VH-VL binders against Protein-tyrosine-phosphatase MKP1 (MKP1). Designs and how they scored, part 27

Target 1, 143 residues: Protein-tyrosine-phosphatase MKP1 (MKP1), of Arabidopsis thaliana (Mouse-ear cress) (q9c5s1r149to291)
Amino acid sequence: ECSKVADHIYVGGDAVAKDKSILKNNGITHILNCVGFICPEYFKSDFCYRSLWLQDSPSEDITSILYDVFDYFEDVREQSGRIFVHCCQGVSRSTSLVIAYLMWREGQSFDDAFQYVKSARGIADPNMGFACQLLQCQKRVHA
Key: E = the ipSAE of ESMFold2; O = the ipSAE of OpenDDE; V2 = 0.75 times the mean of E and O plus 0.25 times the DockQ between their complexes.

## First folded at step 16 (VH-VL; framework fv_unasnemab)

Design g6 (from z4 with heavy chain G57N T59A Y106F; at its last look DockQ between E and O 0.89; V2 from the best seeds 0.00; counts 0 for: pae E 2.6 > 2)
Fold by ESMFold2, look of step 16:
Structure g6 (fold): chain C 143 residues (1-143), chain A 121 residues (1-121), chain B 107 residues (1-107)
Amino acid sequence: as target 1 above (143 residues)
Amino acid sequence: EVQLVESGGGLVQPGRSLRLSCTASGFTFGDYAMDWVRQAPGKGLEWVAEIRSKAYNYATYYAESVKGRFTISRDDSKSIVYLQMNSLRTEDTALYYCTRERYFQFYFDYWGKGTTVTVSS
Amino acid sequence: DIQMTQSPSSVSASVGDRVTITCRASQSIRSYLNWYQQKPGKAPKLLIYKASSLQSGVPSRFSGSGSGTDFTLTISSLQPEDFASYFCQQGYSTPWTFGGGTKVEME
């Protein structure tokens, strides 16, 4: 399922990532693939791809890449594009990045951003390490 | 002041190997992707390889013309990027530039002076 | 692979002239187009990124425009230090590819 979280941000799993029709019907222009070591860039001729190699592990450090990801989401918004952010199931890695972005862009607390993403995508469930990292860096991303 | 200094070029016979080095200074090396771009004599520019930072799990990418023969690597403690070039061909003859890349925007904002690799019989 | 085609291959011009260089991509690259200047015997230098954004320290006489497949670099009033080769490069998809270059030389 392709979940709309913001005007320019959509979230899902690999099943949506490999369905060109769903991506086109949602006006997707850009893909952020959080699992580039597993999922290929299915439609390179149709969408702009950027890839990350994130493990769904409490020990995976996502805070070091957050501002680069935020800059990319802003780049897509400034181009009037729509970005599809995915991992394997659209549960932990992709949703964690989008939660962090809402904290930064909208000034939301972690709890408020998480609830917002979860209301748009009910299976959103950052692993404990990602949740802890976002809580600990909340002041930094609110700057 | 950002500086990139390449070394290790030379004259080699086809089928042999060379290892290029690029020593970086003047910036936080560990935060950047690093690339090799080459320019054959009298020709245009050709991207060769990319290695991303530790934050991006040192992911590597290669041009099809060098895939399987060249290996890019980095040593963040020494601020050095390497290009191991195996099974060299005459078509690999070029000036090899070390470049710094802004990740997600994919432009090369600083370039070294290059090191020349000549592959001939 | 995205092929980048530049034209013209060379331009003869005088100081003060307006110089226009074009770059065409084999498919849409949206705004992910960068421009470089390369003087004889020197490494390339970034001028413009993302089609129209000026790199820090680049004079305002340089400008870039375009999106999709067709892009233009303009030098509004050529200066003596601007005689060089100019290359476009797409940052849309790997492999990162460059145009063949345009040599701007004194007539």
Scores: ipSAE 0.539, ipTM 0.843, lowest interface PAE 2.6, mean pLDDT 91
Fold by OpenDDE, look of step 16:
Structure g6 (fold): chain C 143 residues (1-143), chain A 121 residues (1-121), chain B 107 residues (1-107)
Amino acid sequence: as target 1 above (143 residues)
Amino acid sequence: EVQLVESGGGLVQPGRSLRLSCTASGFTFGDYAMDWVRQAPGKGLEWVAEIRSKAYNYATYYAESVKGRFTISRDDSKSIVYLQMNSLRTEDTALYYCTRERYFQFYFDYWGKGTTVTVSS
Amino acid sequence: DIQMTQSPSSVSASVGDRVTITCRASQSIRSYLNWYQQKPGKAPKLLIYKASSLQSGVPSRFSGSGSGTDFTLTISSLQPEDFASYFCQQGYSTPWTFGGGTKVEME
């Protein structure tokens, strides 16, 4: 399903990504496709797309892209838009980026941000690598 | 100072191949996406290909007009981006610019002087 | 593909003139519009990004405005070095596309 996490942020999987009606009904204007090597940009004439090629692996480095992702989320917010962040299932990759954004924007700990996201999307489950990376980011920000 | 220097252009017959190179300096090359943009004589600008940085898993994108014929690649250890051009056509004739791209906003903040590719019988 | 229609194709102006160039997108591109300057025999130079942000080192006489489908580049007081071609470019969706260009030439 298309899970609302924040005022302008929604998370989900490919099933939602390929359903234009669901996206439109939720007022989506922008899409962050975390798995551009698997899922295409289905509706390029309807939404603004940005794509990442993230592997669902603990060894995948998400820290190097966080600033750009945050900037994109902020652009959407400033444009009064709504962004749909998706990976294949909306479990690890997409949720990790949203968690990271909440940590950054709201100053939340990883645990708090994770619980917040999980409350909106029950299946949220960052892989151990992503979780560790975000925890490390937390330490850097608060150091 | 950011510098981009293209090379590899030349005159070739249709169906032939060329490989363009762009050597970058003055910035951390590996952190940036790089693009090729071409300009036919007396014409406007046409985006050709993009390659993302390592952080984005070297994702590549191509204009439809060159897809299947052109391949963009990079060697971060040498600060070079390449454009392998196969099955060249007369309409590929252009000045080819190497550009540095800002991802997510997709503007080109630095450009090389370009290298000329002429495809003619 | 998103088509960018630039107007006028050419404009004659004098030093000190206010010059306005328009770019229209075939669909909304939000604020993902960039402007470039190109002098004869030279590579394009970024002037404005994200519709209205002035690139570092670019004179303040250059400004950009607009959102959605209609965008404007303005040179408040044309200087001798500003005679050149100008191009808009959308960064909304691939393929990244450019306007046809506007040549600003001396009257």
Scores: ipSAE 0.860, ipTM 0.941, lowest interface PAE 0.7, mean pLDDT 96
ESMFold2 (binder alone), look of step 16: mean pLDDT 94; pTM 0.947

## First folded at step 18 (VH-VL; framework fv_unasnemab)

Design j1 (from g2 with heavy chain N57H; at its last look DockQ between E and O 0.90; V2 from the best seeds 0.81)
Fold by ESMFold2, look of step 20:
Structure j1 (fold): chain C 143 residues (1-143), chain A 121 residues (1-121), chain B 107 residues (1-107)
Amino acid sequence: as target 1 above (143 residues)
Amino acid sequence: EVQLVESGGGLVQPGRSLRLSCTASGFTFGDYAMDWVRQAPGKGLEWVAEIRSKAYHYATYYAESVKGRFTISRDDSKSIVYLQMNSLRTEDTALYYCTRERYFQYYFDYWGKGTTVTVSS
Amino acid sequence: DIQMTQSPSSVSASVGDRVTITCRASQSIRSYLNWYQQKPGKAPKLLIYKASSLQSGVPSRFSGSGSGTDFTLTISSLQPEDFASYFCQQGYSTPWTFGGGTKVEME
């Protein structure tokens, strides 16, 4: 399912990432592939791809890449694009990055940003490590 | 100031190997992706290879013309990026630049002066 | 691979002239186009990133425009230090590819 979280941000899993029609029908222009070592860039001629190599593991450090990801989300927003952020199931990795972005851009607490994302995508469920990392970096992420 | 200093170039015969080094200073090396870009004599620029930082799991990418023959690597403790060039061909003859890359926007904001590799019989 | 085609390959110009260089991508690259200046015997220097953003320290006489497939670099009033080669480069998708260059020379 391609879940709209914000005007320029959509979230989902590999099933949506493989479906050009769903991506085009949602006006997707950019794709952030959180699992570049698993999923290829399925439609390179249609969308701008950027890839990360994130494990869905409590030990995976997402904090160190957040501001690069935020810059990319803002670049997409500035050019009036729409970004599809995906991992395998659209549950933990992709939702964690979007939660972090909302914390940074909107000044929301982790809990508020998480509920916002969960209202748009009910299966959103960051792993415990990602949740802990976002709670710990809440002060640093708030601008 | 940002400095990138390449070394290790030289004259080699086809089929041989050479290892280039690039020593970085003036910035937090471990935070950046690094690239090699080459320029054949009197020709344009050709991207060769990229290595990402530790935060991006040192992911590597190669131009098709060098894939399987060249290996990019880095040593963050020494602030050095390497290019191991195996099975060299005459078309690999070029000035090799070390460059610093901006994540997700993919432009090269700082370049070294380059080191020359000449592959000839 | 995205082919970048630059034109002209060479232009003769005088100090004070307005110089326009074009770059065309073989497919849309949105705004992910960068421009570099290379003086003889020296390394390239970034001028413009993301089609129109001026790199810090680059004189305001340089400007970039365009999106999609067609891009331009403009030097509004050519200065003596601007005689050089200029390259475009797409940052849209791997492999990162460069245009063939445009040599801006005196006369």
Scores: ipSAE 0.671, ipTM 0.875, lowest interface PAE 1.5, mean pLDDT 91
Fold by OpenDDE, look of step 18:
Structure j1 (fold): chain C 143 residues (1-143), chain A 121 residues (1-121), chain B 107 residues (1-107)
Amino acid sequence: as target 1 above (143 residues)
Amino acid sequence: EVQLVESGGGLVQPGRSLRLSCTASGFTFGDYAMDWVRQAPGKGLEWVAEIRSKAYHYATYYAESVKGRFTISRDDSKSIVYLQMNSLRTEDTALYYCTRERYFQYYFDYWGKGTTVTVSS
Amino acid sequence: DIQMTQSPSSVSASVGDRVTITCRASQSIRSYLNWYQQKPGKAPKLLIYKASSLQSGVPSRFSGSGSGTDFTLTISSLQPEDFASYFCQQGYSTPWTFGGGTKVEME
């Protein structure tokens, strides 16, 4: 499912990432592929792609890429575009980045941002490592 | 001050190999993607290869013209990016620039002076 | 691949002139367009990124505009040090591609 989380942010898995009709029907213009080492950029002539190689592991460091990701989300917003953020299942990697963005942009706590994302995408479940990293970044993100 | 210094260029025959190096200073090298861009004599610019930082798992990307022949790599402990060039062709003749890349916008904000590669029989 | 077409390939101008260079992409690249200056025997230098953002240290006489497929680099009042070649580059999708360049030369 292509889950709308915010006005310009959608989240999902590979099943949606490789379905051009779903992406087009949702007005997607940009795609953040969190698993570029598994999923290709399926429709490069139709969407703007940016790829990450995130592992779904608690040892994966997402902190070091957050501000770059935030800038990209902001670029999409400023361009009046819509970004589809996907990993394999749309459960941990993609949702964690969106949660982080909401924490940063909206000043939400991790818990609030997580519940917000979960309300839009019921299967959202950051792995413990990602959750811990975001909790640790909460003070800095809000600063 | 950001500085990029290329080396390793030279004259070689077709089919031979060269390894270019670019030594970076003046910034936290490990935080940036690095690219090679080349310019044939009297011609325009052609992107060759990109290597991402550790945070992006050292992902690499190549121009179609060099795929399978060129390999980009980096040593963050030495602040060096490399370009291993195998099976060189005459059309690989160019000045090779090392550049620093900015993520997601993908522009090149700093360039070295370049190192010349000449492939000729 | 995305093709970038610059026009003109060369332009003769005088100091003080307004110079306009155009770059057209074969498809929409939104605002992911960058401009570089290259003087003879020197490496390229970033002037503009993201279509209109002026790189730090670049004189304000340089400006960029456009989105989608058509972009423009403008030098409001050409200075002696501005005689050089200029290149656009798209950062929309790999492979990253450059325009063919525009040589600004003295009339």
Scores: ipSAE 0.901, ipTM 0.952, lowest interface PAE 0.6, mean pLDDT 96
ESMFold2, look of step 18: ipSAE 0.639; ipTM 0.867
ESMFold2 (binder alone), look of step 18: mean pLDDT 94; pTM 0.950
ESMFold2, look of step 19: ipSAE 0.643; ipTM 0.867
ESMFold2 (binder alone), look of step 19: mean pLDDT 94; pTM 0.951
OpenDDE, look of step 19: ipSAE 0.897; ipTM 0.951
ESMFold2 (binder alone), look of step 20: mean pLDDT 94; pTM 0.951
OpenDDE, look of step 20: ipSAE 0.900; ipTM 0.952

Design j2 (from g2 with heavy chain N57Q; at its last look DockQ between E and O 0.74; V2 from the best seeds 0.00; counts 0 for: pae E 2.3 > 2)
Fold by ESMFold2, look of step 18:
Structure j2 (fold): chain C 143 residues (1-143), chain A 121 residues (1-121), chain B 107 residues (1-107)
Amino acid sequence: as target 1 above (143 residues)
Amino acid sequence: EVQLVESGGGLVQPGRSLRLSCTASGFTFGDYAMDWVRQAPGKGLEWVAEIRSKAYQYATYYAESVKGRFTISRDDSKSIVYLQMNSLRTEDTALYYCTRERYFQYYFDYWGKGTTVTVSS
Amino acid sequence: DIQMTQSPSSVSASVGDRVTITCRASQSIRSYLNWYQQKPGKAPKLLIYKASSLQSGVPSRFSGSGSGTDFTLTISSLQPEDFASYFCQQGYSTPWTFGGGTKVEME
């Protein structure tokens, strides 16, 4: 299930990450693999891969990498690419990064960005730590 | 001002080990990925290894030519990146640069002066 | 691995000349191409990142262009301090690879 969240941003889990035809049918050019310690770069010759090593744990700090991720999402948009952002299930890690991006780029509150992502991907559910982090950093990402 | 100072180079026999150090200053070291890039005498540049910051879980990557022999590591409290080089070969002879990298774009915006490693009998 | 091929391997030029250096990737690297200057006995210095963006402090006579597989570095009016070797490097996929270099030398 490859969920389109924005013109250049798609979200999903490992099942989609393994499926070249789904990725190509959605015009994917870039892959952000949130779980590089578990999931390999399945189609390295077809897509530009970038990997993170995020645990789905309330104690995992995602705020320290947000501006690097935002810059990368903007780079993909500016080159008219499409990025597939994934973790294992496409529920917590990948959706949290996309929620943060919408907060930053669109000036949305955490709640509004979360609702927007959830309307595109109903299983979106950042763990409590990620949700807390995004709520607490809302003023910083808006500044 | 960003500074990277390498040390630990020298003349060593094939099969031996050497540890390079790079001391960083003038920036928040813990925010950056660090790399080693080498340049053999009269030759071009060859990327050797990368270590990411704590925010990126200290992930490491190696050139195929050094995998299993070299280990990159870092000590954020001292602002030092290391390259442990085991089972050295004559082909490892080069000037070794410490570099700072930009995430996701993978360019090296600051370079040290380098430290020379010579592997010969 | 992505091979980076530079041409020419050397060029003789005079102050004021326009110098163009080419870098070709063995596969598309989109815009993930960087350029470095290296003077004899010194470390490389970043000039251009992301194909066309000038690094801070780099004179505007340097410019980069291209995408996909073919990239160019242009020095619009060569200055005495520009005699050096120039290297391209791809940031698309590990391992990060460099071109063989282009030496720009005084006629």
Scores: ipSAE 0.637, ipTM 0.861, lowest interface PAE 1.7, mean pLDDT 91
Fold by OpenDDE, look of step 18:
Structure j2 (fold): chain C 143 residues (1-143), chain A 121 residues (1-121), chain B 107 residues (1-107)
Amino acid sequence: as target 1 above (143 residues)
Amino acid sequence: EVQLVESGGGLVQPGRSLRLSCTASGFTFGDYAMDWVRQAPGKGLEWVAEIRSKAYQYATYYAESVKGRFTISRDDSKSIVYLQMNSLRTEDTALYYCTRERYFQYYFDYWGKGTTVTVSS
Amino acid sequence: DIQMTQSPSSVSASVGDRVTITCRASQSIRSYLNWYQQKPGKAPKLLIYKASSLQSGVPSRFSGSGSGTDFTLTISSLQPEDFASYFCQQGYSTPWTFGGGTKVEME
């Protein structure tokens, strides 16, 4: 499912990423592929792609790429676009980045941002490593 | 001050190999993607290869014209990016620039002076 | 691949002139368009990124505009040091591609 989380942010998995009709029907203009080592950029002539190679592991460091991701989300917003953020299943990697963005942009706590994302995408479930990293970031973002 | 210094260029025959190096200074090298861009004599600019930072798992990308022949790599401990060029062709003749890239925006904000590669029989 | 077409390929101008260079993409690249200046025997220098953002240290006489497929670099009042070649580059999708360049020459 292509889950709308915010006005310009949608989240999902590979099943949606490789379905051009679903993407077009949702007005997607940009795609953040969190799993570039698994999923290709399926429709490069139709969407703007940016790729990450994130492992769904508690030891994977997502903090080092957050600000770049934030800037990209902001670029999409400023361009009046819509970004589809996907990983394999749209459970941990993609949702974690969106949660982080909401924490940063909206000043939300991790818990609030997580519940917000989960309300839009019920299967959202950052792995413990990502959750811990975001909780640590919360201290800095809200400082 | 950001500085990029290329080396390793030279004159070689077709089919031979060269390894270019670019030594970076004046910034936290490991935080940036690095690219090679080349310019044939009297011609325009052509992107050759990109290597992302550790944060992006050192992902690499290549122009179709060099895929399978060129390999970009980096040594963050030495602040060096490399371009291994195998099976060189006459059309690979160019000045090769090392550039620093801003990821997700994909512009090149700093360039080296370049190193010349000439492939001729 | 996305083709970038610059026009004109060359332009003769005088100091103080307004110079306009155009770059057209074969498809929409939104605002992911960058401009570079290259003087003879020198490496390219970033002037503009994201279509209209002026790189730090670049004189304000340089400006960029456009979105989608058509972009423009403008030099409001050409200075002696501005005689050079200029290139656009799209950062929309790989492979990253450059325009063919525009040479600004002294009239």
Scores: ipSAE 0.873, ipTM 0.945, lowest interface PAE 0.6, mean pLDDT 96
ESMFold2 (binder alone), look of step 18: mean pLDDT 94; pTM 0.949
ESMFold2, look of step 19: ipSAE 0.554; ipTM 0.851
ESMFold2 (binder alone), look of step 19: mean pLDDT 94; pTM 0.951
OpenDDE, look of step 19: ipSAE 0.872; ipTM 0.944

Design j3 (from g2 with heavy chain A59G; at its last look DockQ between E and O 0.76; V2 from the best seeds 0.00; counts 0 for: pae E 3.2 > 2)
Fold by OpenDDE, look of step 18:
Structure j3 (fold): chain C 143 residues (1-143), chain A 121 residues (1-121), chain B 107 residues (1-107)
Amino acid sequence: as target 1 above (143 residues)
Amino acid sequence: EVQLVESGGGLVQPGRSLRLSCTASGFTFGDYAMDWVRQAPGKGLEWVAEIRSKAYNYGTYYAESVKGRFTISRDDSKSIVYLQMNSLRTEDTALYYCTRERYFQYYFDYWGKGTTVTVSS
Amino acid sequence: DIQMTQSPSSVSASVGDRVTITCRASQSIRSYLNWYQQKPGKAPKLLIYKASSLQSGVPSRFSGSGSGTDFTLTISSLQPEDFASYFCQQGYSTPWTFGGGTKVEME
């Protein structure tokens, strides 16, 4: 499912990533592929792609890429575009980045941002490592 | 001051191999993606390969013209990016530039002086 | 692949002239367009990134504009050191591609 999380942000898995009709029907213009080492950029002539090679592991460091991701989300917003953020299943990697973005942009706590994302995408479930990293980020941003 | 210094170019016959190196200084090398861009004599610029930083799990990308033949890699402890060039062709003849890339925006803000690769029978 | 077409391929100009170089993409690249200057025997130098952002240290006489498919590099008042080749490059999708270049020559 292509889950709308915010006005310009959609989240999902590979099943949606490789379905051009779903992407077009949702007005997607940009795609953030969190798993570029697994999923290709399926429709390069139709969407703007940016790819990450994130492992779905508690030891994966997502903090080092957050500001680049935030800048990309902001670029999409400023361009009046819509970004589809996907990983394999749309459960941990993609949702974690969107949660992080909401925490940063809206000043939300991790819990609030997580519940917000989960309300849009019921299967959202950042792995413990990602959750811990985001909680640590919360302390730094709101301290 | 940011500095990129390429080496390893030379004259080789078709089918042979070369390994280019680029030594970086003046910035935190490990934080940046690095690319190779080449320029054939009297011609324009052609992107060759990209390697991302550790934060992006060293993701690599290649131009179709070199895919399967060239391999980009890096040693962050030495601030070096490499280009292993196998099965060289005459059309690979060019000046090869090492460049620093700004990821997600994909522009090249610093360039080396280049190293010349000539493939000729 | 996205093709980048520059025009003109060459232009003769005098010091003080306004010089305009155009770059056209085969499809929309939004604002992901960069400009480089290359002097004879030298490596390219970044001038403009993201269509209109001036790289640090680049003289203000250089400016970039455009979005979508059509972009322009402008030198408001050509200086002696500006005689060089100029290239556009799209950062929209891989493979990253360059325009064919424009050579600015002394009249």
Scores: ipSAE 0.836, ipTM 0.934, lowest interface PAE 0.7, mean pLDDT 96
Fold by ESMFold2, look of step 18:
Order: structure tokens, then C-alpha cells, then sequence
Structure j3 (fold): chain C 143 residues (1-143), chain A 121 residues (1-121), chain B 107 residues (1-107)
């Protein structure tokens, strides 16, 4: 399942990441691979790839990379591109980054951003550590 | 101001090893990816290796021409990036630059003056 | 590997001339194209990133344009300090590759 969350942001799991036709049909130009240590860059000649190495663990620190990720999402938007953000299942890591972006870009609370992403992708479920990290830095990430 | 100072170059025989160092100052070193780029005499530029910051798990990447022979590493407490060059070949003869990399956009915004490595019999 | 082809390899020009340098990628790199200046005996210096963004401290006579596969660096009015070599570099995908360079030299 390839879930559209914003005009330039799509979210999913490895099954979509492996499927060139789904990616092309959704106009994807960029890939953010949250699990570079597991998933390869399947279609390097077709899409721009950038990789992170995130564990789906409550102890994984995502706050240290958030502004780099926001800058990349904005770069894609400014290029009129579409980014597909994925982890293995498209449940925790990828959705947490998109939730954080909506908090920063749209000025939403964590709860509002989470509900928005969950309405677009019903299996979205950040692990407790990611949720706590985003709640703790809520005022810092508002633009 | 940002400064990158390379050292450790010299003349070595083929098959031998050499270790380059790059000392950084004027920025928060631990937040940046660092690279080595080389330039053979009278030739163009060739990217050699990259090491990412702690936030990106110190991920390393290599050009195919050096993979398995060269190792990039860093010591954030000393603000130093290293290039260990093993099994050197004459084709490795070049001026080696230390560079600072911009995340996800992959451009090199600051360069050192370089250190010369000459590999000859 | 994405091959970067620069043209011309050399340009003879006079102070005040408009100089254009072309860089062509073997596949689309969107806007991930950077330009560097290298004077003899000196390290390269970033001029332009993301095809058209001017690096801090670079004179406004330098400009970049293009997207996809074809990119141009323009020097609107050549100055004595602009006689140097110029390199393009793609930041689209690994390995990071450079063009072969263009030497801008005095007539």
C-alpha cells in the first residue's frame, strides 16, 4: 500500500519500495529509505535515493536527524517532486518522520499530525520512544 | 572559519600502506559527513570515500577503485578524519583532499589544501 | 555510474567576455549539479550548488542554469581572477562523479 499523505509525500513499506510500476504510477521522483542496512536501493537509475539507518526501537534517537530530513522534504517540494518514505512495513519509522514534518511545516500538535497521517495510512503506529521524542520536542519543531 | 588540514602524504612503494589525516576546525565536526577526493597530476577530480556523522551511524562508502584497500574513519573527540590506504598502486598517486559534505544534497562546501601521495617503484 | 561530460575542455577568452561552460549528465540528475572553480596550485572552491544556487561569497557574475541532463555555468563578464579550471559534479547518486573540467585561459 502506497499512502499519499501530502502533495509531495507518500508512505509505505518494502513491498511498494520493490514495485517500480506503483512508484512510477504515483509520480515518485525521490526515495527516503529509512532502513538502508536491510533494504537496498532497488531502482537507482529511476529514482533519487537517500538512506537512513533507523532501528524500530524505543531507544533510537530520531530527533538528531529531523532537520536534515525536513530540509530534504522541502528540497523535494521545491523541485516539484514526490518522495516515497519507507521502512519495512511503513508503520513506525517512516510515519514518525512524516508526523514530525507535519508538526514542523503545518504547526500541528503531535496528536493532530498523528491523526492526519493515520487517516491516510491506517496502520501508522510510531513506537512509544518515537512518540515520546516527538511529544517532548513539540514546541521546538513548530515553524 | 572552517579549516581542513591534511597530512600524512609521501613517497611509498607499490603494495605498501600510508595513513592520511585531516584535522578540522571552525565548525561542529561531529555533525558533518566528511570525504576524501583525489586529483592525479594534470587530471580531474575523483571521489574516494565518505564517512557519515554519528547521527547517521558513521556509515562509510567507497569508490570501486579503492574498495577493500582503503578505510575511512574518524575521531570526533579530536575532530580528525583518517584514510588508511593499503596495497597502494601507482594509480593511487594523487593530491588527496579532505572535504566537508552537505547532507542529502551531496556537495562539498569546504576543501583542504590536500596532501600528496606518490606511489612509485 | 553517472558520467559527467564537460564542454568545451578549454576556452580562450578576454577580460569582459561572457563565458559559458556546459555539463551533460548520462542520465537525469534533476537539479543535483554543483560547480567548482580551481585555480592553479589551489584546492577546488564551491561556486554553485543545486544547479543555480550561488555559494556565499561568490560574485554575482557567476550563474548556473539547467535541470535534468544539461547544465550551464555562465560568467557574465570575465575578470582577471576568473582564469581557472571549472568542474561540475553530480550529487544525485553514488558514486559522486565529476566532469573532466574546463580550463578558461587568457587569449
Amino acid sequence: as target 1 above (143 residues)
Amino acid sequence: EVQLVESGGGLVQPGRSLRLSCTASGFTFGDYAMDWVRQAPGKGLEWVAEIRSKAYNYGTYYAESVKGRFTISRDDSKSIVYLQMNSLRTEDTALYYCTRERYFQYYFDYWGKGTTVTVSS
Amino acid sequence: DIQMTQSPSSVSASVGDRVTITCRASQSIRSYLNWYQQKPGKAPKLLIYKASSLQSGVPSRFSGSGSGTDFTLTISSLQPEDFASYFCQQGYSTPWTFGGGTKVEME
Scores: ipSAE 0.427, ipTM 0.808, lowest interface PAE 3.2, mean pLDDT 90
ESMFold2 (binder alone), look of step 18: mean pLDDT 94; pTM 0.949

